# VH-VL binders against COP9 signalosome complex subunit 3 (csn3), part 10

Target 1, 171 residues: COP9 signalosome complex subunit 3 (csn3), of Dictyostelium discoideum (Social amoeba) (q54e53r186to356)
Amino acid sequence: AFKKYKKAIEAFKFVITAPASALSAITVEAYKKYLIVYLIQFGSVQHFPKCTPAVVQRNIKSHCKPYTEFVQSFSNGNINDIMNKASSGAEFFQKDSNWGLVKLSIKSTYRRNIKKLTQTFMTLSINDIAEKVSLPKAKAEQFVLKMIEEGEIFATINQKDGMVTFDECFE

## First folded at step 5 (VH-VL)

Design g4 (framework fv_ustekinumab)
Fold by ESMFold2-Fast, scan of step 5:
Structure g4 (fold): chain C 171 residues (1-171), chain A 120 residues (1-120), chain B 107 residues (1-107)
Amino acid sequence: as target 1 above (171 residues)
Amino acid sequence: EVQLVQSGAEVKKPGESLKISCKGSGYSFTDYWLGWVRQMPGKGLDWIGIIYPGDSDTRYSPSFQGQVTMSVDKSITTAYLQWNSLKASDTAMYYCARLDFFDYGAFDIWGQGTLVTVSS
Amino acid sequence: DIQMTQSPSSLSASVGDRVTITCRASQGISDYLAWYQQKPEKAPKSLIYAASSLQSGVPSRFSGSGSGTDFTLTISSLQPEDFATYYCQQYNSYPLTFGQGTKLEIK
């Protein structure tokens, strides 16, 4: 949710930007979640909030390497690189109870890419959508159906031929 | 140690009900889809369905829709496959397997299997 | 439903041989194909996903290739523990479907 993640980000920023003479475990955990939640909320990477202490900036990345490598992969725009970084870091994300957030950040990227297609095309097959966003057809269909259910996009699916008609969003 | 541990072998008569289990450990149970696969004696693998433990969302193979029920108990990280009335044609090895990290439909971790024998 | 056909159904080979198993999809599946190994009386073990990506812990002698409809699993230098039945599986479309299996036997 929009409002929920913005509040979470502000809470993490508060912890990360607190004056500090040494790096704390609490700050490390807040930073890990900050990186992923910021990506979910804004679709972009913000490595450090404004006013992050120098000791945190100097030392925190060595404690969060799987996280920084994962979010950095989004800057490249290559979904295969993103998936590879998520896979290689999966053990650490799971141990930290952050795997659900990592998966959500990747799913939010697919949703963003599908939404962009609705602005470019009037009609696409499920196969076309899947190919354009790099998903299996079954998964692309699940995303489209879910986004229609949640009001993120306006579209009609003809299940007999797999064609998707994107309706213009009206006021 | 990510693992899926299944319940022991079952010997049943036609018409009896049965519920077999698959317990996950060593990973975040609610963050991965779980699938069920049937293997009849001397035959290949047949996909039954998948379930997402986080919200119990399910997708069944058309050939198994209405014949079995998948469910989960998150509190004990366990998934179930259930029959209301067994028939002899249900005799098979049943595997549970975890979908890969992006839930695409490739399996990465498999249970050891539960042999179900239905005969009189 | 997408039908997966493996060739050959059975194959005899010797330790040290290069072994090739093929899998054909009745429709295009991009690279959404997995390979599994099943030893007698054991559960399947995942070998390859996304047609060519090796699962963690799988020996480098295993490799996969192909896209679209035609796929290949290769074992570059067969070891005694590799004698098993191999299955391909497409995950482009529901329902998920497996090939009929290829039994790799000792010559």
Scores: ipSAE 0.296, ipTM 0.746, lowest interface PAE 3.8, mean pLDDT 88

Design g5 (framework fv_ustekinumab)
Fold by ESMFold2-Fast, scan of step 5:
Structure g5 (fold): chain C 171 residues (1-171), chain A 120 residues (1-120), chain B 107 residues (1-107)
Amino acid sequence: as target 1 above (171 residues)
Amino acid sequence: EVQLVQSGAEVKKPGESLKISCKGSGYSFTDYWLGWVRQMPGKGLDWIGIIYPGDSDTRYSPSFQGQVTMSVDKSITTAYLQWNSLKASDTAMYYCARLDFFDYGAFDIWGQGTLVTVSS
Amino acid sequence: DIQMTQSPSSLSASVGDRVTITCRASQGISSYLAWYQQKPEKAPKSLIYYASSLQSGVPSRFSGSGSGTDFTLTISSLQPEDFATYYCQQYNSYPLTFGQGTKLEIK
């Protein structure tokens, strides 16, 4: 739900950018969700929305270290770094009830990477896809099948050899 | 504390039905796959299958397809492994285990095991 | 199915020793390999995932290495509590498969 995440981001931005003389717990919780939901929606990191108060910019990162480290790992483009930061912050994400969002941001990254492959190649094996996006073969197949089912990509899989042919959307 | 707590030991005769359980606590039950692993007496580990509690999607090992049924009850955060007709060759320790943080297929948390003995 | 073969099937060692256990896959599995420790009459305990990543709470004396088909579990300085059976497991392809186990005994 594209519109759902965009609306959530706007709500969090409203809280984060509200005029303030001190950092509040509500702002801290909004910022945690803002970082991850923004990443899900746009595939990139935005540390602060425009017009964030100086007191928030100066003080908030020390209250959100697992979150800032996690989203920063995406700037490196290395999935192993992302997984390591997710793992090291797992206790905090679970305690804050944000683990589902963290998992979704990782899954969104795999979907984006697979979709990029459909724009570069005409055919790839499931094993080639798995190697290129850093997934077990079983999980790469699961992602491809789900993305085809949901209309996110257009492709056919040859069951005999595991070859995937990426089709152009003609209409 | 994240825990998987399994039901107690069972002693059954060939042909009887059985349903054993695995209760999760201390984590979001619907956000992790659960697997079942068999260990025959004095033998190694053998994968049975995995189930996703969020939608009851299942993947079975070919060796166990049609032999057992995996299911979940989300309301009590419990997974089940069921036999319609037990065989003596089903005698084993049965473990449930949570798939890791990444859902790839490594297990991070294990139940204590349920010993199933099937004899005349 | 991918066959996982561990070597040796058993070994004896003394406290303080460096111990290595190997695991070979019958086909390439990248780094999708986990290691488990099992003590008699107990459930397995997760040690390592993704060939070399330590599970939370696992002592730093345990390490994993390898990729593709050949993998190693190393215990740098063996402690009394480390005597157990160790299993490798691949998770690159279904069905998930385990090695036969390596029993580590007191010398």
Scores: ipSAE 0.417, ipTM 0.766, lowest interface PAE 2.5, mean pLDDT 89

Design g6 (framework fv_ustekinumab)
Fold by ESMFold2-Fast, scan of step 5:
Structure g6 (fold): chain C 171 residues (1-171), chain A 120 residues (1-120), chain B 107 residues (1-107)
Amino acid sequence: as target 1 above (171 residues)
Amino acid sequence: EVQLVQSGAEVKKPGESLKISCKGSGYSFTDYWLGWVRQMPGKGLDWIGIIYPGDSDTRYSPSFQGQVTMSVDKSITTAYLQWNSLKASDTAMYYCARLDFFDYGAFDIWGQGTLVTVSS
Amino acid sequence: DIQMTQSPSSLSASVGDRVTITCRASQGISSYLAWYQQKPEKAPKSLIYDASSLQSGVPSRFSGSGSGTDFTLTISSLQPEDFATYYCQQYNSYPLTFGQGTKLEIK
């Protein structure tokens, strides 16, 4: 649910933007989660919330290099670049117990990309979807089925030929 | 440091039940899919299925659906492969292996294997 | 199911040789192919994923190439520890399928 992530983002912003004379461990941890959760919720990167103290802006990125490199890969990177940055930072993300959030941010990106295809095309094969979003056919099918099941998209899959027909929204 | 450790060799008779284990360590167990692969004596590798420890979601190879059950116990970072009634044709080496970081289906870390021998 | 066929099924070579093993898929699998090495009495070891990406810790003498249906594993200068059976595996479609294996033996 979007309410959960929006509340989390506001909580992290509160910590990050609090008046401060020095960088704290709490702020570093909040910033790491802020970067990833913001990406999950909005599909875009925001490096600093408005009114972030100067001492935080000057010092925090050096404590969060794997995170800033990872989120930067989403702005203009392709899927392979995103995978490479996630892999390079995996030990740090796992040490911080943030690997699940990193994986979720990547899954959220695939879901957004598939949803964009449903708004552009009337019909696509599972293979077409897989190619367009850079996934194995098996994983593209898994995403489509899950998104239909959860009501995130409206579509029917013809098991005979693997064609997906996207149902239009009616007013 | 990242490793999968499997239970020891088993010798069973046809019709007996069996549960073998695969313990993960050195990584976030609930964030990676885990697969099982069979290798019959002198033969190649044959995929059984995969399980996601975070929610116990499973995908089986059609050839193994209904023949075995995959499960996990998150509290001890252990996955299981279980038979209700073994057959002689189940004689094989069984490997567990972790899927890549994006769950595509390539394996990156392998257990040492559990030899299962089923004979009368 | 996607059938994976390796060629040759066995190959004899000498230390220092350049060795090439091929793998063909019965239908297009893009670049979703992995290579594994298995020594006698041991578990498989992951060598290559995404057709050409080397796994961490794997010597640079190993390389992979190909896309679609035709794939190649190359060992540029064979070492004594490289004598093993090699398997390709596709992960474009379920069920996941392996090639029959190529046994690399000392000449």
Scores: ipSAE 0.481, ipTM 0.811, lowest interface PAE 2.3, mean pLDDT 89

Design g7 (framework fv_ustekinumab)
Fold by ESMFold2-Fast, scan of step 5:
Structure g7 (fold): chain C 171 residues (1-171), chain A 120 residues (1-120), chain B 107 residues (1-107)
Amino acid sequence: as target 1 above (171 residues)
Amino acid sequence: EVQLVQSGAEVKKPGESLKISCKGSGYSFTDYWLGWVRQMPGKGLDWIGIIYPGDSDTRYSPSFQGQVTMSVDKSITTAYLQWNSLKASDTAMYYCARLDFFDYGAFDIWGQGTLVTVSS
Amino acid sequence: DIQMTQSPSSLSASVGDRVTITCRASQGISSYLAWYQQKPEKAPKSLIYAASYLQSGVPSRFSGSGSGTDFTLTISSLQPEDFATYYCQQYNSYPLTFGQGTKLEIK
C-alpha cells in the first residue's frame, strides 16, 4: 500500500486530546478512525494519544467496543482472533464507513510480513510464503503478484513450480 | 441486512445469449470478491469464477474459461454472468456468493439462485 | 486440481444422534476448508470456515476439526432442521473445489 495517513492521525489526535468536560460524538468517531489508521501506518497499537482527557479515557471504550477488541487482537498475535474480531464487528465497521480501513489494516500486516521474508530468504515457494504468513496458497500468490506489480517487492515467480526468487535492489 | 438477490428463472433455446444478475445490498459492494457457482440438476456444486467489483479483476475456473463472462456495474451494486451462445449443457442452477471479508475463498453469503433451462 | 472426497455419500440418523461427516483432500490444504449446508431447492448456507470456525448464527452443536488432508464435520445432537446435504470446499488453491456432498436423511 502507498497510502500515508500521518496527517489524518494528527487531526484525530487533536480532536481526541482537546480539553473536554464530557465525551462528544465527534471524539468517538475520531477515536474509531485513530485506532485503525494508526495500526495501518505504524503496524502497532496505541490506545490513547498523550494528554487524552480523563473523561474520554473513562467513557470512550464502551462506545467503541468492536474497534478496541479488533486492535487488541493484533497485540495477541493470533490471526484467528484477528479474523474473528473483524468478522464479529463487520456490521459496525460498515455502518461507520470504516470497513475499508479495517481490511487495509489486516492487508498491511500481511504485506509487512511478506516484505520481511524477502529480506530473510533468497528463494521461497508460494507454499512456503503462505505457511509462514498464515494465508491460503492462492491468497499468498495474489499478495505476492500485487506487491511485485506495485513495486513493493522485487521478485520473479516461476509459474511452473511456484518458486519465488527475491531480488535485492540497492541504489 | 447483508444479502445477494439474483434475477428470475430463464428459459432459453440453444444459441441464444443470456445475462443473469446478482445484486448486493447491506455491505460495501466494492470491498468483497463475488463468486459464481453452478449446480446441475441433481448434482453437486461447481466453481465458475470470482470477480472483484472494485476493479473488475477476474479469475475463472479452467473448466469455464471462455464459456462465460463475469462483469459488474458498481453504480447499481450488481454483478453479471453472461453467455454469448447457450447450450443445452448450460441447464443448471447458478448461484452468486460473496467471499469472506479476507477474500480467502470461503463463501459467507449466498444468493437464492437463478435457474437457467436451455431446451429446444 | 485438488480433489475433495466426502464420506459417507449418504447416511440416515435420528433426532438426538451424534453425526459425523468426513472430507478428504487429495493434497494438503492446511486449514483452508469450509462447510456448507444445503436444503432441497434452497441456496447453500455457510456453516464453517478455516476448518473449525463457526459462521455467525450457526448453532454450537455444529463443529469442525482437522488439518492437512482429513477433516470432520460433527453435529453433536441432531435436530429436525439439520436434515440436508452437506458440502466441504477447499480454498487453499485455485480452482476452488467442492466435495461431492453428503446427504443426511431421516432414519
Scores: ipSAE 0.265, ipTM 0.722, lowest interface PAE 4.0, mean pLDDT 88

Design g8 (framework fv_ustekinumab)
Fold by ESMFold2-Fast, scan of step 5:
Structure g8 (fold): chain C 171 residues (1-171), chain A 120 residues (1-120), chain B 107 residues (1-107)
Amino acid sequence: as target 1 above (171 residues)
Amino acid sequence: EVQLVQSGAEVKKPGESLKISCKGSGYSFTDYWLGWVRQMPGKGLDWIGIIYPGDSDTRYSPSFQGQVTMSVDKSITTAYLQWNSLKASDTAMYYCARLDFFDYGAFDIWGQGTLVTVSS
Amino acid sequence: DIQMTQSPSSLSASVGDRVTITCRASQGISSYLAWYQQKPEKAPKSLIYAASSLQSGVPSRFSGSGSGTDFTLTISSLQPEDFATYYCQQYNSWPLTFGQGTKLEIK
């Protein structure tokens, strides 16, 4: 997953930083994906790669307003603001076939927040996790199970009481 | 236009098999969960289960586990609900509905419904 | 399973009335509650999610409130097209569960 997104980012950067006398549709498409994929990979916003041409810097954001507003909402770290901006831009993201990436960036935020809990607590119930990361209990359970399955976290779930014990291990 | 279009009404006898459909259009089909809901004549809404078209992952209500099968065909953006052997108690309106924007479990877009009548 | 109980099961009202429908969960569901409107022989229509957030295109006379176990749906000034059955639904836990419905009828 890391190598896939890292490679995608490099491909988008190549398109965005190519010498240009005018803004192209290909560059606009690459920039939209660059913003979201960078956020998925690094959990932070990078507005422009180094060496982005002046014509691109001057003109591209006006073509990408829903995207720039969405990624900017992550600077405050408030999940409700992120959700509101995703909702506001949903029709544009869907029209561009980028809605899946937007949803992945939001999911990556929840996964990051859950992973932080594994570093802070030894034991939490599914309900505790749900409350701490602002998810429905069923969705928190789904995230935890998937993250365990994929080796993203090391934990044991007690089926009887729904308690999650975070295993002591080194990354 | 975002919509879910369901197959037409069915009249069946007990013991027969049946497969009804729900076709999505106007949105990214593989990026939303789809749910099925039953409404018995004159009664309220009962959740059957949900399926994620991207990987066919399913979650069934305990009351419906083993009673019906949910599936999808991504190539034609269509979800299915199937019975191997119908019972008279399966007589109901069946709705498909798209889970909301965040996959939380609230429904935002509903199909028009498929009426299934099972009688001898 | 979380049981959802609506009250009243039915009520009669006149155009222009303020109408309130309540929904109670058998255990805490935070704000993970949706409201649906269903007219006779029609599919349900989504009104509200996250207890208080209006779905796109829903008139502002509809509002939702509550958290934990007690929730309300309010119609501030009833219109003729609002006569329908209303359902609440929790989505905090699986299985997803609906209230039994509240039938809103003309006086």
Scores: ipSAE 0.493, ipTM 0.798, lowest interface PAE 2.2, mean pLDDT 89

Design g9 (framework fv_ustekinumab)
Fold by ESMFold2-Fast, scan of step 5:
Structure g9 (fold): chain C 171 residues (1-171), chain A 120 residues (1-120), chain B 107 residues (1-107)
Amino acid sequence: as target 1 above (171 residues)
Amino acid sequence: EVQLVQSGAEVKKPGESLKISCKGSGYSFTDYWLGWVRQMPGKGLDWIGIIYPGDSDTRYSPSFQGQVTMSVDKSITTAYLQWNSLKASDTAMYYCARLDFFDYGAFDIWGQGTLVTVSS
Amino acid sequence: DIQMTQSPSSLSASVGDRVTITCRASQGISSYLAWYQQKPEKAPKSLIYAASSLQSGVPSRFSGSGSGTDFTLTISSLQPEDFATYYCQQYNSFPLTFGQGTKLEIK
């Protein structure tokens, strides 16, 4: 949900912005999660929150290269580049127990792309959605059903013909 | 390092219940879908279903809907496939397999298989 | 359901041969196709995903091609360890479906 990521970001900010004379392991771990969760929540990258100590700003990126490269790949919005950076950093993300967050940030990109389609079209088939966002039909259907269930989009699916009708109620 | 280890062979009679297991290690268990695949003696591969350990979300093949139940225990990184009442036609090798990095539906890591024999 | 048909069901070849196995989908599946190798009494091993992408650790003599409905798996120079049964699998739509398998035998 929207709310849980905002709370997580505030917790990570607290750790990152704490006064410090040296870079700590706790700050490095908080920063790694901060980068990815911020992407999930806002769809953009914010490298440092306000009032991050100078010692953190000077030293932390060298400890987080797979993370900074991954989030930077979102700048161009190219899903292939995002996938490539995720794959190349997978061992580091898994070692840090952050792989789930990385996968969530990629899924959030597909969700954003599907949501953009709801703002452009009145109706689309599951096949049309899959082609437009570059997913297998089965995966596109799973995303649409889950987004409807979670109230992320307002739509109805006709199971017989696979047509999705997007509701524009008070948007 | 990444591996799926399945429980040992089972010999059962028709009507008995059975639960077989698939234990994941060397990766983030809750972040990958797990699938089950059946292979009858001398036959090819049949997809049973997939489960997401993070929230126990499932998708079954229509041929297996209502015939088996998939479940997980996150605390021991283990997935299960269960029958309430076995039939002779359930005799087969059962594989668990992890969906690849993209979660699209290709499998990248396979368990060694559990042979289930159901006979009177 | 999408039916996957492999051709041939079996073939014989010699070490060093170029071997081609084909797989046809009853409906368009774009590039959402995987290939697996299975040796007797062993679990399947993943070879290829997305029709043409090699899985980590798979020898470069294996290659995949095709899109839509017609796909091929090629082994450029057959090795003794390559004698096995090969399966294609579509993952464009549910249910996930496999081909019937192609048994590659020593000539």
Scores: ipSAE 0.346, ipTM 0.749, lowest interface PAE 3.3, mean pLDDT 88

Design t1 (framework fv_navenibart)
Fold by ESMFold2-Fast, scan of step 5:
Structure t1 (fold): chain C 171 residues (1-171), chain A 120 residues (1-120), chain B 107 residues (1-107)
Amino acid sequence: as target 1 above (171 residues)
Amino acid sequence: QVQLVQSGAEVKKPGSSVKVSCKASGYTFTDYWMNWVRQAPGQGLEWIGQIYPGDSDTNYNAKFQGRVTITVDKSTTTAYMELSSLRSEDTAVYFCARLDFFDYGAFDIWGQGTTVTVSS
Amino acid sequence: DIQMTQSPSSLSASVGDRVTITCKASQGISSYVAWYQQKPGKAPKFLIYAASSLQSGVPDRFSGSGSGTDFTLTISSLQPEDFATYFCQQYNSYPLTFGQGTKLEIK
């Protein structure tokens, strides 16, 4: 997962930063995936890799408007805006076969937000987690259980009171 | 186009079981939760349970616990709901429905429904 | 289980009217409410999620509002195709639960 995204980003960067006198369709497709995969991997927006040719920087945004608008909504940190931009761009993302990546980028944001809570708190209820990350209680619980199952966080859930205790792993 | 197509109407005797199918097309089957919801004649909607086709993780409404089993066949992109120990009160239209893109709990795509009649 | 109660159970209205349907949750559910439209013999159609977010392709005369326990669906200028049964649904906790429905009939 981590290594696959890292390698994918490297491949997209290679295409995007290649010397060019004109914008190519291959570069446009690489850029679309680059924007979203970068969000999944790093949780931040990087509009252009270093050494991106001027012609690409000047022209590519007009070919990727749904993607740049979606990615910009993450910079603002407003979950409603993120959801609205995903919904308004849905047709384009689906046509490009990038809808799954858009979905993953949104889910990765919730996972990162939950992981940040494990660094701040020793214990939180599922209700507290849901409120803090802006999810329905049922979905917050689902994320926490899946993250524990996949080893993304170390925690135990007390079924009686719905309390989550975050465990630290000392490597 | 995104579509859910369900199996045909069933007439069952009390105490038997019924298995309804829901064939998905037009999207990545393993990326969305599939839900089952029923509606008795002239009544509201009642959630039965859900499955995530990617790993077959299930969650059932406690009301149906022990009587319902939801499964998937990834090769045919088909979800199934089997309900056992049928009673007259199980007479309803049974719908499969996909959770919305964000997996929050709203149902964006619905099957056409399967009428199940339980009578002696 | 969270009980969702709609009111009224039915109402009569004329084309061009402003119609409001209400939905009350037995517990606080934040904004995690969806609304559906169902016509006779058909599956429900998704209209609104997160209490107020309109699904793509749904006419802008539909709107939702509310938070906590009290929610409303409003149709600002009723059209002939809007006569149907409307359902609210909470998705804050399992099991997912629906209101009993509000039947919107022509006056």
Scores: ipSAE 0.298, ipTM 0.716, lowest interface PAE 3.7, mean pLDDT 88

Design t2 (framework fv_ofatumumab)
Fold by ESMFold2-Fast, scan of step 5:
Structure t2 (fold): chain C 171 residues (1-171), chain A 120 residues (1-120), chain B 107 residues (1-107)
Amino acid sequence: as target 1 above (171 residues)
Amino acid sequence: EVQLVESGGGLVQPGRSLRLSCAASGFTFDDYAMHWVRQAPGKGLEWVSTISYDSGSIGYADSVKGRFTISRDNAKKSLYLQMNSLRAEDTALYYCAKLDFFDYGAFDIWGQGTTVTVSS
Amino acid sequence: EIVLTQSPATLSLSPGERATLSCRASQSVSSYLAWYQQKPGQAPRLLIYDASNRATGIPARFSGSGSGTDFTLTISSLEPEDFAVYYCQQYNSWPLTFGQGTRLEIK
């Protein structure tokens, strides 16, 4: 996963930055995946890799409007806007076999937001986490448990009162 | 108690219409995309239609496109399938199913199904 | 659309044996594949999601593996209640598609 996304980004960059006199379908498909996978890996928007040909830069966005609009919604940091853009573009993402990646990028945003809470708070209830990241309580609990299980965050859940204590990672 | 309950099925002649309903309970209905999946007698599962949580994205299988219309009423926690110009090959058990958008991406909750028989 | 082909169509085994069911996709679905169990007269039940994750309440004897185009559902030691039809389903690409099913029956 960690290494997998970085390798995928490098592969897409290779296709996107290849010398070109015209925009190709292969480049369009690589760019669509590049935008989404970059979001998954880094949590930020990167429109073009270094050395992208001028013809690609001039023409590609008109072929990828649902993708560019979706990734741009992340700049506002509002999860509801992100969800709305995903919903609006769903048919295009599905047709391109990229719907799974779009869902994963949204899931990664929830994980990233939860991880940010571990840096701000010492203790939060599952309900507090849910409200702060805009998830139902059951979903927030599932994310927290999975992130603890996968070593993404260090925390202890007191199942009696639903309180989560965020532990500092020991070096 | 998470539950989906379908209704509206029955015996109908070719060319006629039926409207299926699905009542949801035990989960936050307006947070999830909903689907209709059908199963012809003795056959496998076939995805029919989807509607996003806000009705902003709707999809149909090619076999039903132009004839079926999916809709939802979040206030009533209900999903609908309007079936027009019914054909013999539409004969099936119709399931209402919830797709877990983030965690599963698969159908985590299914109704019992409602039977639609299209026959003269 | 992505076509999912399940094999074998019918698998005849005895309780206590290991069952291995295959699902092949006509193009890559990454890891976005689910497995369902369906008993006669009942709705399908989700067993596995994201190729290898067991759904809540599903016994440990059920496991999934694979990625891309080749996927496997394994039942390590069959119980009487496991004899049913099993379906794979992909959700990487629209339209959503299911395999034709594998019937697991008592020998």
Scores: ipSAE 0.012, ipTM 0.495, lowest interface PAE 8.8, mean pLDDT 84

